# Designs tried in a protein design chat: miniprotein binders against q6w4x9r395to579. Part 228

Target 1, 185 residues: q6w4x9r395to579
Amino acid sequence: GHCSLEGGSFVTTFDARPYRFHGTCTYILLQSPQLPEDGALMAVYDKSGVSHSETSLVAVVYLSRQDKIVISQDEVVTNNGEAKWLPYKTRNITVFRQTSTHLQMATSFGLELVVQLRPIFQAYVTVGPQFRGQTRGLCGNFNGDTTDDFTTSMGIAEGTASLFVDSWRAGNCPAALERETDPCS
Below, E stands for the ipSAE of ESMFold2; O stands for the ipSAE of OpenDDE; V2 stands for 0.75 times the mean of E and O plus 0.25 times the DockQ between their complexes.

## First folded at step 19 (miniprotein)

Design sj11 (at its last look DockQ between E and O 0.61; V2 from the best seeds 0.00; counts 0 for: pae E 2.6 > 1.5)
Fold by OpenDDE base, look of step 19:
Structure sj11 (fold): chain B 185 residues (1-185), chain A 89 residues (1-89)
Amino acid sequence: as target 1 above (185 residues)
Amino acid sequence: DRLRKIAKVLYWLAAVLLWEAERAFEAGNFEEAFRLAEEAGELIEYAIKLAERAIKEGDTDPQTEELLKKAEKLAKEVERFIAKVAEEL
């Protein structure tokens, strides 16, 4: 399964359902029992301009009982709150520079993350087949059915992206807005 | 500046941890809630220190000051939450 976060506000689920939203919060991208130590992948969105529609992905966070990894445009911060030089390695996770503009987080448990740092901060999540039907979050449920991708954290299927996205907030934040804006913003 | 950027990351992480702590609390997992909140507290305090250091070292970017204010607010929230959880332990 491939999930992408592009253009600052555009998401494509594992089931290839595209949608967009504008929010300024941290959201759960991927939660699954297949992730060890109650792991979850999250996305941080922040204001990139003056208007509410000017939001962008600013960081990706992997959080588990054992690991805390934040990949931002300029820094990679780990468990102890320190910025690390790459490559960074834990027992099951390696973060390294893939290219001049791309970082990669490789894992031993079937999760891969590629982050484009420039010119736009974008993220690409890949999960193995063992994750089929066992994923939750903004990346959807990876069951081959796009119609139920907007399943909330409470297991309710929503018709709109905004309500769906809001249900996956990992913090106290304003409600997300569903607006069509220039994907290049 | 680098210090601000790191502080911002720590702020985000602390906020997430507090959120998880709250969820643990709602689930009746008070020990876990406490643990997570304490960790959030440590991170946010570190973020504050970094932001303050940045300012001290000459960071005049309004974003740094804004971050500091936000971090201080979050720190207070964490403290209040810790106190709340402690009552349930």
Scores: ipSAE 0.705, ipTM 0.872, lowest interface PAE 0.6, mean pLDDT 93
Fold by ESMFold2, look of step 19:
Structure sj11 (fold): chain B 185 residues (1-185), chain A 89 residues (1-89)
Amino acid sequence: as target 1 above (185 residues)
Amino acid sequence: DRLRKIAKVLYWLAAVLLWEAERAFEAGNFEEAFRLAEEAGELIEYAIKLAERAIKEGDTDPQTEELLKKAEKLAKEVERFIAKVAEEL
């Protein structure tokens, strides 16, 4: 399965459902029991202009009991606050510079992340077939059915991306008046 | 500039760790919640120090002062949550 986070705040789920949203928060991109140590992949969005409809991906976070990895345009940072030189390797994860413009996080548990650093910060998530029907988050549930890809953190299928995305917020987000969750529709 | 960027990343990480700690608390995993919250506190304190150092070294970007305010607010939230979890240990 493939999930992408592209410029203009576009997302395409593992079941190929496209949507767009505007928000300034950290969101759960992927959770699954297939990720070791309660692992989750998260996406950080921030303002990219003066309009509330101008938000973009600024970082991707992998978080588990053992690994806290943040990939941004210029830095890879771990849970001890250290900026890391690449390649960075743990027992199960390797982060390395794939090209002059792309980083890759490869894992032994079927998750692969490719990050385009420039000209626009974008992310591409690939999961193996063992993840089928076993995912939650902005990348959808990977069950082959796009009609329920907007399933919230409460298990409710929504018809709008905005409600779906809002349910997957993680971290200390701004007050509701500062959320910038106005998807163009 | 680099100090502000690193501090921002630490702030984001600390915020998600607090969120995870809150989920662990809701699940009744109080030792896990405490551990995650302590990690969040360590990272946010470091983020504050880096943001303060950036300002001392001449960073005049308004984003740096705003980051510092957000980080101080998050640190207070983490401290309050740790106290809450400690009551359940």
Scores: ipSAE 0.418, ipTM 0.739, lowest interface PAE 2.6, mean pLDDT 82
ESMFold2 (binder alone), look of step 19: mean pLDDT 87; pTM 0.851

Design sj12 (at its last look DockQ between E and O 0.58; V2 from the best seeds 0.67)
Fold by ESMFold2, look of step 19:
Structure sj12 (fold): chain B 185 residues (1-185), chain A 89 residues (1-89)
Amino acid sequence: as target 1 above (185 residues)
Amino acid sequence: DRLRKIAKVLYWLAAVLLWEAERAFEAGNFEEAFRLAEEAGELIEYAIKLAEEAIKEGDTDPQTEELLKRAEKLAKEVERFIAKVAEEL
């Protein structure tokens, strides 16, 4: 299965359902029992222009009980808060430069992340077939049915992206007068 | 400036860890909440140190001063939360 974060604000789920949102927060992309040590993949969004409604992807985070890997749009890679030179390897995870513009995080547990650094910071998430029907988060539930991909963190299927995205917030969000979402998503 | 860029990463990670600590606290897992909050505090203090060093070394990007202000606010939030959790230990 494939999930993508493109154009700074667009997401396509594992079941190929596209949507767009804007927000300044960290969001859960993928949780699954197939990820070891309570692993989760998250995306960080922040302001990208002069207005609050212009937000884009600025980092991808993989968290587990053992690893806290951050890959930022500024080409900073850390684990547990320590900056790392690439290639970087743990027992189950390898992060390396795939090309002059792309980094890859490969794992032994069926998760692959490819990050495009330039011209725009984008992320591509690939999961093996063992994840089918076993995922939750902004990348959807990978069950072959797009009608329930907007399932919230409380298990409620929504018809629009805004309530779905809001339910998957993780992390201390900056103070703001209001959050904005694309009404067409 | 590489220092500002690393400080941003530390800030984002600290914010996530505080959020996880709050979830652990709500679930009654007070030792885990304390551990996560302490880790968040260490990360955010390091982020503040790096942002201050960047400014001292001549980083004039407005984002660096904004990051420092956000990091100082988060550090206070972490400090208050640690005190709260400690009362439950």
Scores: ipSAE 0.751, ipTM 0.879, lowest interface PAE 1.0, mean pLDDT 86
Fold by OpenDDE base, look of step 19:
Structure sj12 (fold): chain B 185 residues (1-185), chain A 89 residues (1-89)
Amino acid sequence: as target 1 above (185 residues)
Amino acid sequence: DRLRKIAKVLYWLAAVLLWEAERAFEAGNFEEAFRLAEEAGELIEYAIKLAEEAIKEGDTDPQTEELLKRAEKLAKEVERFIAKVAEEL
């Protein structure tokens, strides 16, 4: 399964359902029992301009009982709050520079993350087949059915992206907005 | 600059941890809530220190000041939450 966060506000689920939203919060991208130590992948969105519609992905966070890894445009911060030089290795996770503009987080448990740092901060999540039907979050449920991708954290299927996205907030944040904006913003 | 950027990351982490702490609390897992909240507190305090240090070193970017303000607000929220959880322990 491939999930992408592109253009600042666009998401494509594991089931290849595209949608967009504008929010300034941290959201759960991927939660699954297949992730060890109650692991979850999250996305941080922040204001990129003056208007509420000017939001963009600014960081990706992997959080588990053992690991805390934040990949931002400029820094990789780990468990103890220290910025790390790459490559960074833990027991099951390696973060390294793939290219001049791309970082990769490789894992031993079937999660891969590629982050494009420039010109736009974008993220690409890949999960193995063992994750099928066992994922939750903004990346959807990876069950081959696009119609139920907007399942909330409470297990309710929503018809709109905004309500769906809001259900996966990982913090006290304003409600997400569903607006059509230029994907190049 | 770099200090601000790190501080911002720590701020985000602290916010997430507080959120998780709140969920743990709602689930009746007060020990876990407390642990998570304390960790959030540590991170946010560190973020504040870094932001302050950045300012001392000459960071005049309004974003740094804004971050500091937000971080201080979050720190207060964490403290209040810790106190709340402590009552349940």
Scores: ipSAE 0.660, ipTM 0.856, lowest interface PAE 0.7, mean pLDDT 92
ESMFold2 (binder alone), look of step 19: mean pLDDT 86; pTM 0.839

Design sj13 (at its last fold request DockQ between E and O 0.93; V2 from the best seeds 0.85)
Fold by ESMFold2, fold request of step 20:
Structure sj13 (fold): chain B 185 residues (1-185), chain A 89 residues (1-89)
Amino acid sequence: as target 1 above (185 residues)
Amino acid sequence: DRLRKIAKVLYWLAAVLLWEAERAFEAGNFEEAFELAEEAGKLIEYAIKLAEEAIKEGDTDPQTEELLKKAEKLAKEVERFIAKVAEEL
């Protein structure tokens, strides 16, 4: 399954449902029992320089009890708060430069993350078939049905992206409807 | 500046760990909440140190001062939360 975070705020779920949102927060992209050590993948969004009311992806975070990996748009890679040189390997995760513009986090547990650094920071999440029907978060539930991809953290299927996205906030952030907009916008 | 860029990452990670600690506390998992909050505290103190070092080394980008202000606020939030969790242990 494939989930993408493209442009400033576009997401396409594992079931190919596209949506867009605006928010300054960290969001849960993917939770699954298939990720070891209570692993979760998260995305950090912040204000974009082009439009003050728009947000864009600035980092991707993989958290587990063992590893806390951050890959930022500034090409900073850390694990457990320590900056790392690439290629970087743990027992089950390898982070390396795939091309001059792309980094890859490859794992032994069926998760792969490809990050485009330039021209714009984008992320592409790939999970193996063992994840089918066993995912939660902004990337959807991977069950082949787009109608319930907007399932909130409380297990409620929503009809709008904003309610769905707000439920997956991993931080004390304003709701999208209450977010500050640039007075000049 | 490399120091500012690393400090941003530590700030984001610390904020996430505090949030996870708060969820653990709400679920009654006080030992987990304490451990996550302690880790967040270590990360945010390191982020503050790096941001302060960046300013000392001549980083004039206003984002660095903004980051330092946010990090100091988060550090106080983490300290208050740790004290709250410790009372439940």
Scores: ipSAE 0.814, ipTM 0.911, lowest interface PAE 0.7, mean pLDDT 87
Fold by OpenDDE base, fold request of step 20:
Structure sj13 (fold): chain B 185 residues (1-185), chain A 89 residues (1-89)
Amino acid sequence: as target 1 above (185 residues)
Amino acid sequence: DRLRKIAKVLYWLAAVLLWEAERAFEAGNFEEAFELAEEAGKLIEYAIKLAEEAIKEGDTDPQTEELLKKAEKLAKEVERFIAKVAEEL
């Protein structure tokens, strides 16, 4: 499954459902029992301008009992609050520079993350087939059905992105705004 | 400024950890809540120090001051939460 966070406010789920939102919080992208040590992948959004519609992805966070890895748009990589130089390796995670503009987080448990630093901070999440039907968060449930991707943290299917996205907040922050548009627009 | 950039990351992480701590508390996992909150506290305090250091070293970007303000606010929230959790231990 491939999930993408592009253009500052666009998301494409593992099931290839595109949507857009504007928020300035941290959101759960991916939770799954397939992630070790209660792992979760999160996305941090912040203001990128003066208007409410000027929001963008600014960091990705992998949080588990063992590791707390943050990759920011400023090419800062930390684990457990300590800045790390690349390449950085833990027991089952490696963060390294893929290209001049791309960083990659590789894991031994079927999660891959590619972060594009420029011109826009973007993230691409890939999970193995073992994750099918076992994912939750902004990236959806990876079950081949786009119609149920907007399932909230409480297991309720929503018709709009705003309520769906808000349910996956991982912080005390304001509600997000929704606008489901073509990511190519 | 690298210090600001690191401080920002620590701020984000601290905020998430506080949120996780709150969820743990709601679930009755008080020990976990306490541990997460303590970690959040350490991170946010360090973030504050880094931001202050950046300013001292000549970082005049308004974003740094804003970060410092937000970090201080979060630090207080963490402290209050820790006190709350401690009552349940």
Scores: ipSAE 0.834, ipTM 0.924, lowest interface PAE 0.5, mean pLDDT 94
ESMFold2, look of step 19: ipSAE 0.813; ipTM 0.910
ESMFold2 (binder alone), look of step 19: mean pLDDT 86; pTM 0.832
OpenDDE base, look of step 19: ipSAE 0.660; ipTM 0.860
ESMFold2, fold request of step 20: ipSAE 0.789, 0.807; ipTM 0.898, 0.902
ESMFold2 (binder alone), fold request of step 20: mean pLDDT 86, 86, 86; pTM 0.841, 0.838, 0.842
OpenDDE base, fold request of step 20: ipSAE 0.823, 0.821; ipTM 0.919, 0.919

Design sj14 (at its last fold request DockQ between E and O 0.93; V2 from the best seeds 0.84)
Fold by ESMFold2, look of step 19:
Structure sj14 (fold): chain B 185 residues (1-185), chain A 89 residues (1-89)
Amino acid sequence: as target 1 above (185 residues)
Amino acid sequence: SRLRKIAKVLYWLAAVLLWEAERAFEAGNFEEAFRLAEEAGELIEYAIKLAEEAIKEGDTDPQTEELLKKAEKLAKEVERFIAKVAEEL
């Protein structure tokens, strides 16, 4: 499955459901029992500078009991708060420069993250088939049905992206602004 | 500057760890909450140091001073939370 975070604060879920939001917070992008050591992938959004209401992706964070990896739009890569030179490898994670404009985090547990550094910081999440029906967060539930991709952290399918996105905040942050996407039942 | 860029990452990570610590506290996992909050405190202290050093080395980007203010606010939040968790240990 493929989930993308693209310019203009657009998200496309594992089930190809597009939506947009504007917020300044860290959000849970992906949680799954398939991620070892209580792993979670998170996205950091901040003001984009052209308009105070516009926001953009500024970092991607992978957290588990073992690793606390941050990859920023400024090309800073850290684990557990320590800056790392690329390529960087742990037992089950490798972060490396894929091209002059792209970094990749590859893992042995079926998660792949590719970030585009330029011209706009964007992120592309790929998960193996073992994740089907076992994901939660902004990337949706990966069950082949777009009508329930807006499932909140409480397990409730919402009709609006704003309620869905706000439920996945990983911090005490302001409510998100968003553009309408296809409605959810 | 590179110092500002690293300080930003430390700030974001510290904020997430504080949030995780708060969840652990609400679940009654006070030892885990304390550990996460201490990690957050160490990260934010380092972020403040790097932001201050960046300014001393001539970083004139207004985002650096903004980051320093945010980091100092977060440090106070972490300190208050550590004190709260310590009462439950």
Scores: ipSAE 0.810, ipTM 0.910, lowest interface PAE 0.7, mean pLDDT 87
Fold by OpenDDE base, fold request of step 20:
Structure sj14 (fold): chain B 185 residues (1-185), chain A 89 residues (1-89)
Amino acid sequence: as target 1 above (185 residues)
Amino acid sequence: SRLRKIAKVLYWLAAVLLWEAERAFEAGNFEEAFRLAEEAGELIEYAIKLAEEAIKEGDTDPQTEELLKKAEKLAKEVERFIAKVAEEL
């Protein structure tokens, strides 16, 4: 399964459902029993302009009982609040420079993350087949059905992205805005 | 500055940890709530220190001052929450 966060406000789920939102919070991208130590992948969005619609991805966060890894648009990598030099590895996770503009977080448990630093901070999440039907968050449920991707944190299927996205907030933040636009625009 | 950039990361992390702490509290997991809140507190205090250091070293970017203000606000929130949780322990 491939999930992408592109263009500052566009998301494509594991089931290939595209949608757009504007928010300035941290959101859960991926939770799964397949992630060890209660792991979760999150995305941090911040204001990039003066209007509410000017928001962008600024960091990705992987949280577990063992690790708290943050990768920011400023090419800051931290674990448990400490800045780390690349390549950096833990027991199950390695963060390294893939290219001049891309960082990669590789894991031993079937999660891969590629972060594009320039020109736009973007993230690409890949999960193995063992995650099928066992994911939740903004990346969807990876079950081959796009119609139920907007399932909230409480297990309720939503018809629009707004309430869906808001349900996956990992912070005390304002409500997100929804816009149905072409991700390529 | 590099210090500001790191401080911002710590701020984000502290914020999410506080949120997690609140969820734990609501679930009745007071010990976990306390642990998470304490960690949030440590991170946010460190963020404040880094931001202040950046300013001391000559960072005049308004974003740094803004971050400092936000961080101080969050620190107070964390402190209040810790006190609240402590009453349940």
Scores: ipSAE 0.811, ipTM 0.916, lowest interface PAE 0.5, mean pLDDT 94
ESMFold2 (binder alone), look of step 19: mean pLDDT 90; pTM 0.892
OpenDDE base, look of step 19: ipSAE 0.686; ipTM 0.867
ESMFold2, fold request of step 20: ipSAE 0.810, 0.786, 0.803; ipTM 0.910, 0.893, 0.909
ESMFold2 (binder alone), fold request of step 20: mean pLDDT 90, 90, 90; pTM 0.892, 0.892, 0.893
OpenDDE base, fold request of step 20: ipSAE 0.806, 0.556; ipTM 0.914, 0.819

Design sj15 (at its last look DockQ between E and O 0.51; V2 from the best seeds 0.70)
Fold by ESMFold2, look of step 19:
Structure sj15 (fold): chain B 185 residues (1-185), chain A 89 residues (1-89)
Amino acid sequence: as target 1 above (185 residues)
Amino acid sequence: DRLRKLAKVLYWLAAVLLWEAERAFEAGNFEEAFRLAEEAGELIEYAIKLAEEAIKEGDTDPQTEELLKKAEKLAKEVERFIAKVAEEL
């Protein structure tokens, strides 16, 4: 399965459902029991460009009990808060420069992340077939059906992307007034 | 500036770890909540030092001052949370 974060605000789920949103927060892209050590993949979005309402992807985060990897649009790669030079390898994760514009995080547990650094910071998530029907988050549930891809963190299928996306917020988010007044697609 | 860029990453990670600590606290996992919050505190203290150093070295980007203010606020939130968790240990 393939999930993509493109154009700063567009997402395509594992079941090929496209949507867009604008928000300043960290969001859970993918949770699954197939990820070891309670692993989760997250995306950080922040204000971008000229528009007050425009936000774009600024970092991707992989968290588990063992590793806390951040890859930023500024080409900073860290694990557990320490900056790393590429190629970088742990027991089951390797991060390396795939091309002059792309970095790759490859794993032994069926998760692959490819990050495009330029011209626009974009991310491409690939999971093996063992993840089918066993994913949660902004990338959807990978069950072959787009009608329930907008399932919230509480397990409720929503008809709009904004309610779905808001449910997957993680980490420090903007103040309630800013959140209430900012558009969310 | 390399210092500002690293400080930003540490800030984001610290914020996520505090969020994880809060979830652990809500689940009654107070030892785990404390561990995550302490880790978040270490990261945010480092982020603050890096942002301050960037400013001292001539970083005039308003994002750096904004980051420092956010990081100081987060550090206070982490400190308050650690105190709350400690009452349950």
Scores: ipSAE 0.822, ipTM 0.914, lowest interface PAE 0.7, mean pLDDT 87
Fold by OpenDDE base, look of step 19:
Structure sj15 (fold): chain B 185 residues (1-185), chain A 89 residues (1-89)
Amino acid sequence: as target 1 above (185 residues)
Amino acid sequence: DRLRKLAKVLYWLAAVLLWEAERAFEAGNFEEAFRLAEEAGELIEYAIKLAEEAIKEGDTDPQTEELLKKAEKLAKEVERFIAKVAEEL
């Protein structure tokens, strides 16, 4: 399954459902029992301009009982809150520079993350087949059905992205705004 | 510039950790809640120090001051939460 966060406010789920939102919060992208140590992948969105519609992805966060990793445009921060030189390795996770503009987080448990740092901060999440039907968050449930991708954290299927996205907030933040725009535009 | 950027990252992480701590608390996992909250506290204090240092070194960007204010607010929230959790241990 492939999930993408592109163009600052566009998301494509594992089931290939595209949607757009504007929010300034941290959101859960991926939770799954397949992630060890209660692991979760999160996305941080912040204001990128003056208007409420000017929001962008600014960081990706992986959190588990054992690991804390923040990948931002300028810094990679780990467990102790210090910026680390790459490559960074833990027991099951390696963060390294893939190209001059791309970082990669490789894992031993079927999660791969590629982050484009410039010119636009974007993220690409790949999960193995073992994750099918066992994912939740902004990346959806990876069950081959796009119609139920907007399932909230409480298990309710929503018709709009805003309520769906808001349910996956990882903090006290303002409500997200939905804008129906073609992600290819 | 670097100090502000690092402080911001630490702020984001601290906020998430506090959120996780709150969830742990709601689930009755008080030890986990406490651990996460303590970590959040350490990170946010570090963020504050970095932001203050940036200002001291001549960072005049309004974003730095804003970050400092937000970080201080979060630090207070973390402290209150830690006190709450401690009552359940």
Scores: ipSAE 0.706, ipTM 0.876, lowest interface PAE 0.7, mean pLDDT 93
ESMFold2 (binder alone), look of step 19: mean pLDDT 86; pTM 0.840

Design sj16 (at its last look DockQ between E and O 0.67; V2 from the best seeds 0.68)
Fold by ESMFold2, look of step 19:
Structure sj16 (fold): chain B 185 residues (1-185), chain A 89 residues (1-89)
Amino acid sequence: as target 1 above (185 residues)
Amino acid sequence: DYLRKIAKVLYWLAAVLLWEAERAFEAGNFEEAFRLAEEAGELIEYAIKLAEEAIKEGDTDPQTEELLKKAEKLAKEVERFIAKVAEEL
C-alpha cells in the first residue's frame, strides 16, 4: 500500500483516496500493531504562508520505544535528538540518501518512507501486505474501501477530511491554529 | 541558521514526546509517562539553548524568536506535566 503527502497539503491514502487539509500541528500518519515497539509514523505541518490555511509538511517523525527519528525539510536527520550522518543504520532501520533530492528510510518490518527534499518537501509511505486492514491515521485504514478511509481516532467514519484530520492531531494545538490568520498588521 | 534548524527538530520531537507521555499517563503507565516527559524536558531545554545561541550569534530571522517563545511555553507545559505525573509515582 502507498500513501503520499504532497505539496499544498495534499494526502492520498493507502486506498487511493485524495484529500487536502490545512493545519499547524503534528498528525498521526500511520499507527499499526505491525510496527514494532508501538511504532507510529507522524507528520509535522507548519505555516507556509500568511495564514493558518497555508500550511505544508515540514518534517516526518518515526517513533517507537527504541527509536525517535526525525527527518526535516531542512535536511536535518536525528535519532533521539542527536543529529546523524547518512547512511544511518540501526538494527532494523536504515536511512540513506537515495538521490541528490531524495532520502529513504527502509525498515525490516515492512515500512518504507521516501522523502523528497526538493523542489517541494514531500513524503511517500509504502507498507507491505501484512498491514492490510491494520492501519490507522491520515493514511487511512488500508481495507480496500475508500468509504471509511476518514475513520477518526475514536473509530467514527466522517464524511469530511477536516474532522478526520483534526481527530489525528498528536500535540497541543489550540483551535486558533486551525483557522486562517493574517500576520500582517 | 544551522542552530535554528536543529532547535526546530528538538522542539517538534519534544512536543510529540509530551503528547506520548500524556497518552501513557491516561493508560496508567505512570513510570513510562514520567520517562517520556523527562526526555521531552531535556530536548526542549536544549532547543531553547540553541535558539538563544542562534540569536546571540546574529540570527535575525523572526522565526527564530518565534521558535524560542514556543519552546519556552512548551517547557512550562512539560514541567507542569512532570509535577502531575510525580504525584502518581
Scores: ipSAE 0.739, ipTM 0.870, lowest interface PAE 0.9, mean pLDDT 86
Fold by OpenDDE base, look of step 19:
Structure sj16 (fold): chain B 185 residues (1-185), chain A 89 residues (1-89)
Amino acid sequence: as target 1 above (185 residues)
Amino acid sequence: DYLRKIAKVLYWLAAVLLWEAERAFEAGNFEEAFRLAEEAGELIEYAIKLAEEAIKEGDTDPQTEELLKKAEKLAKEVERFIAKVAEEL
């Protein structure tokens, strides 16, 4: 399964359903029992301009009982707030520079993350087949059905992206907005 | 500014930890809630320190000041939550 966060506000689920939202919060991107130690992948969105429609992905966070990794445009921070030089390696996670503009987080448990740092901060999540039907969050449920990708954290299928996205907030944040704007990125 | 950037990351992480702490609390897992909240507190305090240091070193970017204000607000929220959890322990 491949999930992408592109163009600042565009998401494509594991089931290849595209949608757009504008929010300024941290959201659960991927949660699954297949992630060890209650692991979760999260996406941080912030204002990139003056208007509410000017939002963008600014960081990706992997959080488990043992690991805390934040990948931002300029820094990788782990655990107690230490900035790490790459490559960074834990028991089952490695973060390294893939290219001059791309970082990669490789894991031993079937999760791969590629982050494009420039010119636009974008993220690409890949999960193994063992994750099929066992994922939840903004990346969807990876069950081959696009019609139920907007399943909320409470297990309710929503018809709009905004309500779906809001259900996956990981913090006290304002409601997300769904607006059609120029998809240029 | 490097310090601001780190502080911002810590702020985000602290906010997430507080959120998880709240969920643990709602689930009746007060020990875990407390642990997570304490960790959030440590991170947010560190974030504040870094932001303040940035300003001290001459960071005049309005974003730094804004971050500091947000961080301080979150710190207070964490403190209140910790107190709440402590009553349940």
Scores: ipSAE 0.620, ipTM 0.844, lowest interface PAE 0.8, mean pLDDT 92
ESMFold2 (binder alone), look of step 19: mean pLDDT 87; pTM 0.847

